# Ledger of designs, part 4: VH-VL binders against Rho GTPase-activating protein gacT (gacT)

Target 1, 189 residues: Rho GTPase-activating protein gacT (gacT), of Dictyostelium discoideum (Social amoeba) (q54nl0r163to351)
Amino acid sequence: VPLTQVPCRAGSNVPIIIEKLIDHIERTSLNSEGLFRIPGVDLTINQYIKLFDNGEDVDVSPIEPYTAAGLLKRFFRDLPVFVPQSINKRVVSLFIDEEGKKKPVDMEILSNLRVLVHQLPTVHFEVMQELTNLLGKLMSRSDQNKMTISNIAICLVPTLNCVPAIVTYSIQMHDFFYNEVFPQHHLYY

## First folded at step 4 (VH-VL)

Design ua29 (from u06 with heavy chain G54E; framework fv_utomilumab)
Fold by ESMFold2-Fast, scan of step 4:
Structure ua29 (fold): chain C 189 residues (1-189), chain A 123 residues (1-123), chain B 108 residues (1-108)
Amino acid sequence: as target 1 above (189 residues)
Amino acid sequence: EVQLVQSGAEVKKPGESLRISCKGSGYSFTSYWISWVRQMPGKGLEWMGKIYPEDSDTNYSPSFQGQVTISADKSISTAYLQWSSLKASDTAMYYCATYEDFGSGYLYYFDYWGQGTLVTVSS
Amino acid sequence: SYELTQPPSVSVSPGQTASITCSGDKLGDYYAHWYQQKPGQSPVLVIYQDSKRPSGIPERFSGSNSGNTATLTISGTQAMDEADYYCQAWDESTYGVVFGGGTKLTVL
């Protein structure tokens, strides 16, 4: 199912399944070691997917941390398109030159990446914003949960089916990418 | 070294059931999608669908949804393509294919192919 | 639903350049990949990501992709290059792939 066809609450562009899972994970699971890396229970994930697909008002509160994270990963892996391939190609061109060599990363490249992130369709943009906000909070607790930016990227980028730079810079520089009229002071810590 | 080994040729009659297999080795079988591709005699390649073996998640081409079932048994690193009731029009070469490109799922090309399974359905 | 169109056949003389096209709506927004298939054999990847060549594929194979058309170019074409060639791209509607109809390359 396309992301734009997944049910949202009135006045929201974020699917109910994402909203409920992110809220649950944020409240209960951010200190769980290896969250998103350690697999959840496949049978339970499949059961909850069926409940959401049937349009039921799903209570996610009993879901264990690894299963909740696994359900969220499964949702993103099954999306036909999260980041359009045209945007992925343009992001690659920002970081790799015509001869296949990596370019030094500077503020010009990051500003151009921000422009491409803002070209995502509204629903996709808001979902990326919410997801990477959650992942930033997970990263901030890496002393407890062991999920450094590298571990997060290894576990999640393949399931999001997009260029790693989109996700890793959105996590590390969240205010720069998603806060309108950001003054960029955050980048100079 | 990635290898995909498919089951042998099959000769069947219309209405019979059939399951063919694709066994993967030399890579993390559960970490990569496996696709099935049909090639009718003298015709081109047609993507049928794919499976992610870790949790048996599947995607089908609309032309093949409801016509076949794709499954996997990760304990023996084997993917399957199954028909409940064969038709003469199912006569074709069937390939399984995968890619070994960690973190680059958006590229979706096939650098590893099985040798193919010829299925002949006639009365 | 997404469709890729290839010419059914292309003929060249030995040593000349062969060009095989693959057309699709806004194909340049997607990566194009190319496969070579000889009779009785499985397809072999010859170009991926529009223009990249796998290890073992001769330098005379190259690719490009812009607008609505991807092109596979074979320079100094040899008899051993006779084969069917298929383009392939990502199909967002199926979360899978689509192949072109194939082009038979003849070297005469």
Scores: ipSAE 0.367, ipTM 0.770, lowest interface PAE 3.3, mean pLDDT 88

Design ua30 (from u06 with heavy chain Y52W; framework fv_utomilumab)
Fold by ESMFold2-Fast, scan of step 4:
Structure ua30 (fold): chain C 189 residues (1-189), chain A 123 residues (1-123), chain B 108 residues (1-108)
Amino acid sequence: as target 1 above (189 residues)
Amino acid sequence: EVQLVQSGAEVKKPGESLRISCKGSGYSFTSYWISWVRQMPGKGLEWMGKIWPGDSDTNYSPSFQGQVTISADKSISTAYLQWSSLKASDTAMYYCATYEDFGSGYLYYFDYWGQGTLVTVSS
Amino acid sequence: SYELTQPPSVSVSPGQTASITCSGDKLGDYYAHWYQQKPGQSPVLVIYQDSKRPSGIPERFSGSNSGNTATLTISGTQAMDEADYYCQAWDESTYGVVFGGGTKLTVL
């Protein structure tokens, strides 16, 4: 199912499943070692996916940390598109030259990345904002949970099917990408 | 070396069931999508769907949703394509394909292909 | 539904440049990939991400993709390049892979 067709609460652009899982994980799971890396219980994940797919009012409070993280990962992997390929392609061009070599990263490149992130459809943008906010909090507790930015990227970027830079910079510079004034006239070159 | 090895040719009658296989080796089987591609005699390539072998999550082309079942057994590194009731129009070469996409799976190309399984359905 | 259009056939003389086009609405916003298929064989990736060559593919093969059209170019075409060629892209409307109808390249 497309992200824009997943049920949201009235007045919200964030799917109920994401809202419930992010809130639950933030409250109960951020100190769990290897969160998002250590697998949850597949049978339990499958059961909860079916409950949400049936439109049931799902109580996520009994879900243990690794299974809750695994359920969130499954949701994103099942999405047909989280970041459109057109945006992914343009992000690659910011960081990789015509010969396939990495460009030096500066604030101009990051400002252009911000412009591309803001070109995500509204639901996708707000979901990316909420997800990377959660992941930033996870990263801030890496002394406890061992989830450095590198570990987060390794276990989550393949699930999200997008250019790593979108996720890693959104995590590391969250306020810059989501809470500061959008630069409307900034152009990608 | 990454290899995809498919099961041998099949000759079936309409209404029969069939399952063909694709065995992966030389890579992390559970870490990459495996796609199935159909090629009818003298025709082009058609993407049917894909499976993530680690948890058997599937994604189908709308044209093939409900027509076939894609499954995988990660313990033996094998993906399957199955028909409950074959039709003459299912006569085709079937390929499995994958990609070593270090760039997170958004690139959607196939650098590794099986040798193909010819399925012939005739009365 | 999203459709990639290729010419059914292209003919060139040995040593000439062959150009095979693949057209789709805003195709340049997406990656185009190209496969070569010889009779009785599996497809072989010859160009990926618009213009990149896999190891083992001759320098004679190049690609481009802009606007609505991706192009596979084979310079100094040889008899062994005679094959069917398929373009491929991501179909946002069905959230899956789409192939072009294929082009038969004849070297005569």
Scores: ipSAE 0.436, ipTM 0.787, lowest interface PAE 2.8, mean pLDDT 88

Design ua31 (from u06 with heavy chain S31D; framework fv_utomilumab)
Fold by ESMFold2-Fast, scan of step 4:
Structure ua31 (fold): chain C 189 residues (1-189), chain A 123 residues (1-123), chain B 108 residues (1-108)
Amino acid sequence: as target 1 above (189 residues)
Amino acid sequence: EVQLVQSGAEVKKPGESLRISCKGSGYSFTDYWISWVRQMPGKGLEWMGKIYPGDSDTNYSPSFQGQVTISADKSISTAYLQWSSLKASDTAMYYCATYEDFGSGYLYYFDYWGQGTLVTVSS
Amino acid sequence: SYELTQPPSVSVSPGQTASITCSGDKLGDYYAHWYQQKPGQSPVLVIYQDSKRPSGIPERFSGSNSGNTATLTISGTQAMDEADYYCQAWDESTYGVVFGGGTKLTVL
């Protein structure tokens, strides 16, 4: 199922399954060693997917850390498209030249990456924002959980089917990529 | 080194069931998608579908949805393509294929192919 | 559904440049990959990500992809290059892979 067709709460652009799993993981699982790297229980993951697919109001609170992380990974892997290939291709061109050599990374390249991230469809953008916010919190506890930026990239980037730079820079510079600055105007009457 | 080894040629009659196999070795079998590709005699390549062996997640081309079943047994690093009832139009060479490149799941190309399994269904 | 169109055949003399096209709506926004298939053999990847060559593929093979058309170019074409060539891209409508119809390259 396309991400834009997954059920959301009224007024929300984030699917219920993502909302529930991210909230649960953030509350209970961030200190679990190897979270997202260590597999969960496949049978349990398959059972929960069926519950969500049937439109049931799923209680995720009993799900153990590795299984909750595994369920979230399974959801992203099953998406037809998370980051459109056109955006992935344009991101690669920011970082790699015509000869396949890496370009020096500066603020101009990062600003251009930000523009491309903001070109994601609204639902995809907000899901990427929520996911990378969670991953940043996971990374901040890497002393306990051993999930450095490198380990997060190794286990999640293949699952998300996107250019690593999208995820790693979103995690490391989350405010730069996802904070919106609204113009301020003085109203006189 | 990465290797995909497919089962041998099959000769069947319409209405018979069949399962052919593709055994992977030399790589992490559960971490990469395996695709099935059909080539009818004298015709081009047609993508049928794929499976992620780690959890048996499948995705089918609309032309093949309901015509075949793709499955995998990760304990023996083997993917399967199965028909419940063969038709003469199923006569073709069937290939399995995979791609292996860290962080490149969005590229969707095939750098490793099985040798093919020829299936002949007599009309 | 998304379709990739290739000419059914291309003929060149030995030493000439062969050009095989693959056309699809906005194909340049997606990666194009190319496979060579000789009679009785499995396909072999000759170009991936529009223009990159796998190890072992001769330098005379090159690729490009822009707008609606991807092109496989074989310079100094040799008799050994005679084969069927297939382009391939990602199909968003099926969330899977699509192949072109194939081009038979004949070296006269």
Scores: ipSAE 0.487, ipTM 0.803, lowest interface PAE 2.5, mean pLDDT 88

Design ua33 (from u06 with light chain Q49Y; framework fv_utomilumab)
Fold by ESMFold2-Fast, scan of step 4:
Structure ua33 (fold): chain C 189 residues (1-189), chain A 123 residues (1-123), chain B 108 residues (1-108)
Amino acid sequence: as target 1 above (189 residues)
Amino acid sequence: EVQLVQSGAEVKKPGESLRISCKGSGYSFTSYWISWVRQMPGKGLEWMGKIYPGDSDTNYSPSFQGQVTISADKSISTAYLQWSSLKASDTAMYYCATYEDFGSGYLYYFDYWGQGTLVTVSS
Amino acid sequence: SYELTQPPSVSVSPGQTASITCSGDKLGDYYAHWYQQKPGQSPVLVIYYDSKRPSGIPERFSGSNSGNTATLTISGTQAMDEADYYCQAWDESTYGVVFGGGTKLTVL
């Protein structure tokens, strides 16, 4: 099912399943070692997917950490498109020159990446914002949970089917990408 | 240097099971997707599916979902393609292929291919 | 299913420019990659990311991709270029790839 067709609450662009799982994980699971890396219980994940697909008001509070993370991961894996290929293509062009060599990363490249992230459809943008906000909180507790930025990228980028830079920079520079305005030139004063 | 070495040719009868292999070397086996591609005699290339050996995540082409199983054993850097019950229509050359990107990490072209495994299914 | 269409065959004389097309809905929004396959051999990547050449591929190979059509161009075509050529792109419906049907290039 396309992300734009997944049920949201009135006035929200974030699907109910994502909202409930992110809230639950943030409150209960961020100190769990290897979260998103260690598999949850597949039978339980399949059961909860069926409940959400049936439009039921699902209580996620009893879901164990690894199973909750696994359910969220399965949701993204099953999406037809999270980041459109046209955006992925343009992101690659920011980081690779005409000879196919990697460019040094500077604020100009990151500012252009921000522009491309903001070109995601509204639902996709807000879902990316919420997901990478959660992952930033997970990363901030890596001393406890062992989920460094590298481990998060290894576990989730293949599932999200997008250029790693979209996810890793969104996590590491979340305010820059989602909350702050672009830096301005010094004004005359 | 990246190298993919596939198992040898197979001659099978309809209804038999089969597993063929693709062993990677010269790169981080768990860091790149590996794909299987079918080429029927005199026909074009058909993408069958892929596996990420780091966590065994798989994607299949709809034409091959339920027809084959793709798996990997990262301890020996080997990917597998398997059939529970072969059909004559499975007669084909099977390639494994992977990519080595300049660090941009999305979409796959295949700059490294195995030599192919010829599978012949006849009575 | 997303489909890429190639002409089944293209013929050129030695030294002429060969043009092989690959058509798909909004193909220019995706990267096109191209493979050469000679009889009894594995495919060889000749163009990636629309227009980039792998190390070792002669500069007479070039590519473009816009709108609905990607094109592989071989200038000064040589007898050794005779092969089957396949385009490949991302298929959003399968989270994988799709190949064109292939084009047999004959150099007469």
Scores: ipSAE 0.033, ipTM 0.611, lowest interface PAE 6.9, mean pLDDT 86

Design ua35 (from u06 with light chain V97Y; framework fv_utomilumab)
Fold by ESMFold2-Fast, scan of step 4:
Structure ua35 (fold): chain C 189 residues (1-189), chain A 123 residues (1-123), chain B 108 residues (1-108)
Amino acid sequence: as target 1 above (189 residues)
Amino acid sequence: EVQLVQSGAEVKKPGESLRISCKGSGYSFTSYWISWVRQMPGKGLEWMGKIYPGDSDTNYSPSFQGQVTISADKSISTAYLQWSSLKASDTAMYYCATYEDFGSGYLYYFDYWGQGTLVTVSS
Amino acid sequence: SYELTQPPSVSVSPGQTASITCSGDKLGDYYAHWYQQKPGQSPVLVIYQDSKRPSGIPERFSGSNSGNTATLTISGTQAMDEADYYCQAWDESTYGYVFGGGTKLTVL
């Protein structure tokens, strides 16, 4: 199902499944070692997907950490598109030159990346905002959970099917990209 | 060393059921989507659908939704394409295809192709 | 439905440059990929993401994509390059893969 067609609460642009899982993970799971890397229970993930697909009011509170993270990953992997290919292609062009070499990253490139992130459809933008906010909190506890920015990228970027820079810079400079606060040329996480 | 090996040619009558296979080797079979592509005699390539063998998630082209079933058995690294009732219009070469890459845009092309399975449906 | 249009055939003399076009609405905003198919064989990826070559593909093959048109260019075309060529892109309206109708390249 397209992200824009997934059920949301009245007045919200974030799907109920994402809202419930992110809230649950944030409250219960951020100290779990290898969260998003260690697989959850596939049978349980399949059962919960069916409950959400049936439009049921799902209680996610009994879901253990790795299964909750696995359910969220499954949701994103099943999306037909999260970041439109046109935006992904333009992001690659910001970081790779005409000869195929990586460009030095400066605030001009990051400002252009922010413009492209803001060109995401409203639902996609707000979902990216909520997801990368959660991932930033996970990264801030990497001493306990072992999920550095590199480990987060390895586990999630393939699932999200987007240019790594969108996710990694959104995590590290979250306020710059989503809260219209300009950092003083430093990373947050 | 990524290889996709497909089952042999089939000759069937309309109304018969059929399942053809695509066996993957040389890569992590459960970590990459496998697509099925049809090519009718003398015509171009048509994407039918795909499966993620790790959990059997499927996505179908609208033109093939309800016409075929895609499945996989990860214990033997094999994906399947199945018809419950064949039609003469199903006569075609069928390819399985995959990729061995991660990152934005990489999932939208095919690095590796099986050799094809010719299916002939005639009365 | 979103369609990619290719000329049905292109002919060149040996050593000349062949250009095969693929047209689609705003195709340059999306990646184009190219496959070569010889009789009785599976397709082979020759260009991906507009302009990149897989390992083993000769430097004679190059690609571009802007506006509404992607182009596969084969410089110094050889007899071995005779094949059908298919462009392919991602169709965001149906969330699937779309192929062009194919171009038969003849080297005479």
Scores: ipSAE 0.475, ipTM 0.800, lowest interface PAE 2.7, mean pLDDT 88

Design ua36 (from u06 with light chain V97W; framework fv_utomilumab)
Fold by ESMFold2-Fast, scan of step 4:
Structure ua36 (fold): chain C 189 residues (1-189), chain A 123 residues (1-123), chain B 108 residues (1-108)
Amino acid sequence: as target 1 above (189 residues)
Amino acid sequence: EVQLVQSGAEVKKPGESLRISCKGSGYSFTSYWISWVRQMPGKGLEWMGKIYPGDSDTNYSPSFQGQVTISADKSISTAYLQWSSLKASDTAMYYCATYEDFGSGYLYYFDYWGQGTLVTVSS
Amino acid sequence: SYELTQPPSVSVSPGQTASITCSGDKLGDYYAHWYQQKPGQSPVLVIYQDSKRPSGIPERFSGSNSGNTATLTISGTQAMDEADYYCQAWDESTYGWVFGGGTKLTVL
């Protein structure tokens, strides 16, 4: 199912499954060592997916940390598209020159990356904002959970099927990409 | 280094069941999607579906949904393609394929292919 | 229901440039990949992400992708390049992969 067709609450652009899982993980799981790296219980993940697919009002409070993280990863991995390939192609062109060599990263490149992030459809943009906000909080507790920016990138970027720079810079410069008043995402004004 | 080794050729009759295999080695089997591709005699390549072996998550082409079952056993690094009841129209070469990209490519394409399994279904 | 269209055959003389096209609606917005298949053999990736060559693929192979058309170009075509060529792209309508119908390259 496309991300834009996943059920949201009235007035929200974030799917209920993402909202519930992010809130649960944020409250209970951020100090768990290797969160998102250590696998959860596959049988439990499959059962919860069926409950959400059936449109049930799912209670996520009993889900243990690794299984909750695994369920969230499964959701993103199964999306038909999270970051459109057209945006991925343009992001690669920001960082790689016409000869295939890496460009030095400066504020001009990062500002152009911000423009491309803001070209995501509204639901995709807000989901990326919420996910990378959670991941930034996870990274801030890396002394406890061992999930550095490098470890987060290794275990999650393949799941999201997008250029690593989108995720890593969104985590590291979250306010710049999502919370600064200027420039604003064009779909919000 | 990366290798996909498929099971041998099969000759079956219509209505019989069949399971063919694709064994991966030289990479992290549970970390990459494996796809199945059909090629009917003298015809082109058709993507059938894929599996993520780490948790057996599957995605099928609409043309093959309900026609076949894709599964994996991560303990022996093997993916499977199965028919409950074969038809003469299932006669084809079947390939498994995966990717390995260490650095820049988190987008799917098939840089490694199995040698193929020829399935012949005739009365 | 997304479809990639290739010419069924292309013929070229040894040493000349072969051009194989793959057409799809707005294909240039997405990555195209190309596979070579010789009789009795598995497909081999020859171009990925529009224009990149895997290690071991000769420099005479190149690719491009813009608008509705991706193109595989083989310069200085050799007899050993005779094969079927398939393009591939992601299909959002089926949430999976689509291949072109294939092009038989004949070198005479």
Scores: ipSAE 0.183, ipTM 0.693, lowest interface PAE 4.6, mean pLDDT 87

Design ua37 (from u06 with light chain G96H; framework fv_utomilumab)
Fold by ESMFold2-Fast, scan of step 4:
Structure ua37 (fold): chain C 189 residues (1-189), chain A 123 residues (1-123), chain B 108 residues (1-108)
Amino acid sequence: as target 1 above (189 residues)
Amino acid sequence: EVQLVQSGAEVKKPGESLRISCKGSGYSFTSYWISWVRQMPGKGLEWMGKIYPGDSDTNYSPSFQGQVTISADKSISTAYLQWSSLKASDTAMYYCATYEDFGSGYLYYFDYWGQGTLVTVSS
Amino acid sequence: SYELTQPPSVSVSPGQTASITCSGDKLGDYYAHWYQQKPGQSPVLVIYQDSKRPSGIPERFSGSNSGNTATLTISGTQAMDEADYYCQAWDESTYHVVFGGGTKLTVL
């Protein structure tokens, strides 16, 4: 199912399943070691997906950390498109030259990346904003949960099916990308 | 090494059911999409659809939606393509294909292909 | 529906450069990939991500993609390069892979 067709609350562009899972994970699961890396219970994930697909008012509060994270990963993996290929291709061109070599990263490249992130369809942009906000909070607890930016990228970027730089810079410079402030003022730790 | 091994050739009559298989080995079968591609005799390649074996999520080409069923059995690392009622127009070579790259999933290319299963449907 | 157009056939002499085109609306905004298929064999990826070669593919194979047209170029074409060539892209409107109709390369 396309992200724009997933049910949202009236006046919201963020799907109910994402809203509920992100809120739940943020409140209960950020100190869980290996969150998003350690698999949850597949049978339970399948059951909750069916409940959401049936339009039921799902209570996510009993879901244990690894299963809640696994359910959120399943949702993104099942999306036909999260970041359009046209945007992915343009992001690669910002960071990789025509010979396949990495370009030095500076604020001009990051400003251009920000422009591309803002070209995401409205629902995709707001979902990326909410997801990377959660992941930044997870990263800030890496002493407890062991989920460094590198570990987050390894377990989540393949699931999101996009260029790693979109996710990693959105996490590390969240205010710059989503709150229209420079990193030097509101660096996300 | 990554290998996709497909079931043998089939000769069928119109109206018969059929299921062909694609067994993956040498990689994490549940972690990568497997696609099915049709090639009618003397014709080009047509993408039919794909499955993610880890959760059996499927996505079909509009041309094949409702005409075939794609499934997978994780316990034996095997994906399936199934017809409930074959037509003469289903006569074709059928390939399974996958890709295995971290950070390349948004590119949708196929670096590994099965050997193909020839399906002949004639009355 | 989105379609990729290739010439049905291209002929070259050994040692000459073969050029196979693949045209689609705004194709240069998306990645094009290329497959070689010899009679009785499965397709083999020869170019991915517009211009990159998989391990084991000769440097004679190169690719480009801009505007509406992707091009597979085979320099110093050899008899062994005789095959059908297919381009492939992603159709974001239908969320599926699309292949071009194929080009038969004849090396005489």
Scores: ipSAE 0.488, ipTM 0.786, lowest interface PAE 2.2, mean pLDDT 89

Design ua38 (from u06 with light chain G96Y; framework fv_utomilumab)
Fold by ESMFold2-Fast, scan of step 4:
Structure ua38 (fold): chain C 189 residues (1-189), chain A 123 residues (1-123), chain B 108 residues (1-108)
Amino acid sequence: as target 1 above (189 residues)
Amino acid sequence: EVQLVQSGAEVKKPGESLRISCKGSGYSFTSYWISWVRQMPGKGLEWMGKIYPGDSDTNYSPSFQGQVTISADKSISTAYLQWSSLKASDTAMYYCATYEDFGSGYLYYFDYWGQGTLVTVSS
Amino acid sequence: SYELTQPPSVSVSPGQTASITCSGDKLGDYYAHWYQQKPGQSPVLVIYQDSKRPSGIPERFSGSNSGNTATLTISGTQAMDEADYYCQAWDESTYYVVFGGGTKLTVL
């Protein structure tokens, strides 16, 4: 199912499954060592997916940390598209030159990345914002949970099917990408 | 090194059941999708579907939905393609394929292919 | 459903440049990948993500993708390049992998 067709609460652009799982993980699981890396219980993940797919009002409070993280990963892995290939291709061109070599990163490149992130459809943008906010909090507790930015990228970027720079810079510079005032002219394209 | 090793050729009659296999080695079997691809004699490649062995999540091409079952046994790093009742039109070479695209972040090309399993269905 | 169209055959003389096209609606917005298949063998990835070569693929293989058309180019074509070539893309709208119909390259 496309992300834009996943059920949301009235007045929200974030799917209920993401809202519930992120809130649960943030409250209970951020100190769990290897969160998102260590697998949860497959049977339990499959059962919860069926409950959400049936449109049931799911109580996520009993879900153990690794299983909650696994359920969230499963949701993103099953999405047909999170970041459109056209946006991924434009992001690559910001960081890689015509010879395939990495370009030096400066504020111009990061500002252009912000423009591309803001070109995501509204639901995709708000989901990326919520996910990378959670991941930034996980990273801030890496002394406890061992999930450095590198470990987060390794276990989650393949699941999200997008250019790593979108995720890593969103995590590391979250306020810049999602909370600063965006110039008006960037709303037109 | 990544390797996909498929089961041997099969000769079957219409109406018989069949399961062919694809054994992965040299990579994290549960971390990557495995796809099945059909090639009818003298014809092109057709994507049938895929499985994520870590949790047995499957996706099928509409042309193959309900015609075959894809499954995996992660304890022996093996994916399966199964027919409950074969037809003469199932005569084809069947490939499994995967990618080792860890950290690249975007999707769906095949670095690694099995050697193929020839299935012949004739009366 | 999303369709990728290739010419059924292309013929070149040894040393000439072969161009194999793959056409699809707005294909340049998506990644195109290319496979070589020789008789009795499994497909081999020769180009991925429009223009990248896997290790072991000769530099005479190159790719491009813009607008509606992706192109596989083989410069200085050799007899060993004689094979069937397939383009492939991922269709975001149907959530499936799509292959082109294939092109038989003959080197005379």
Scores: ipSAE 0.484, ipTM 0.791, lowest interface PAE 2.2, mean pLDDT 88

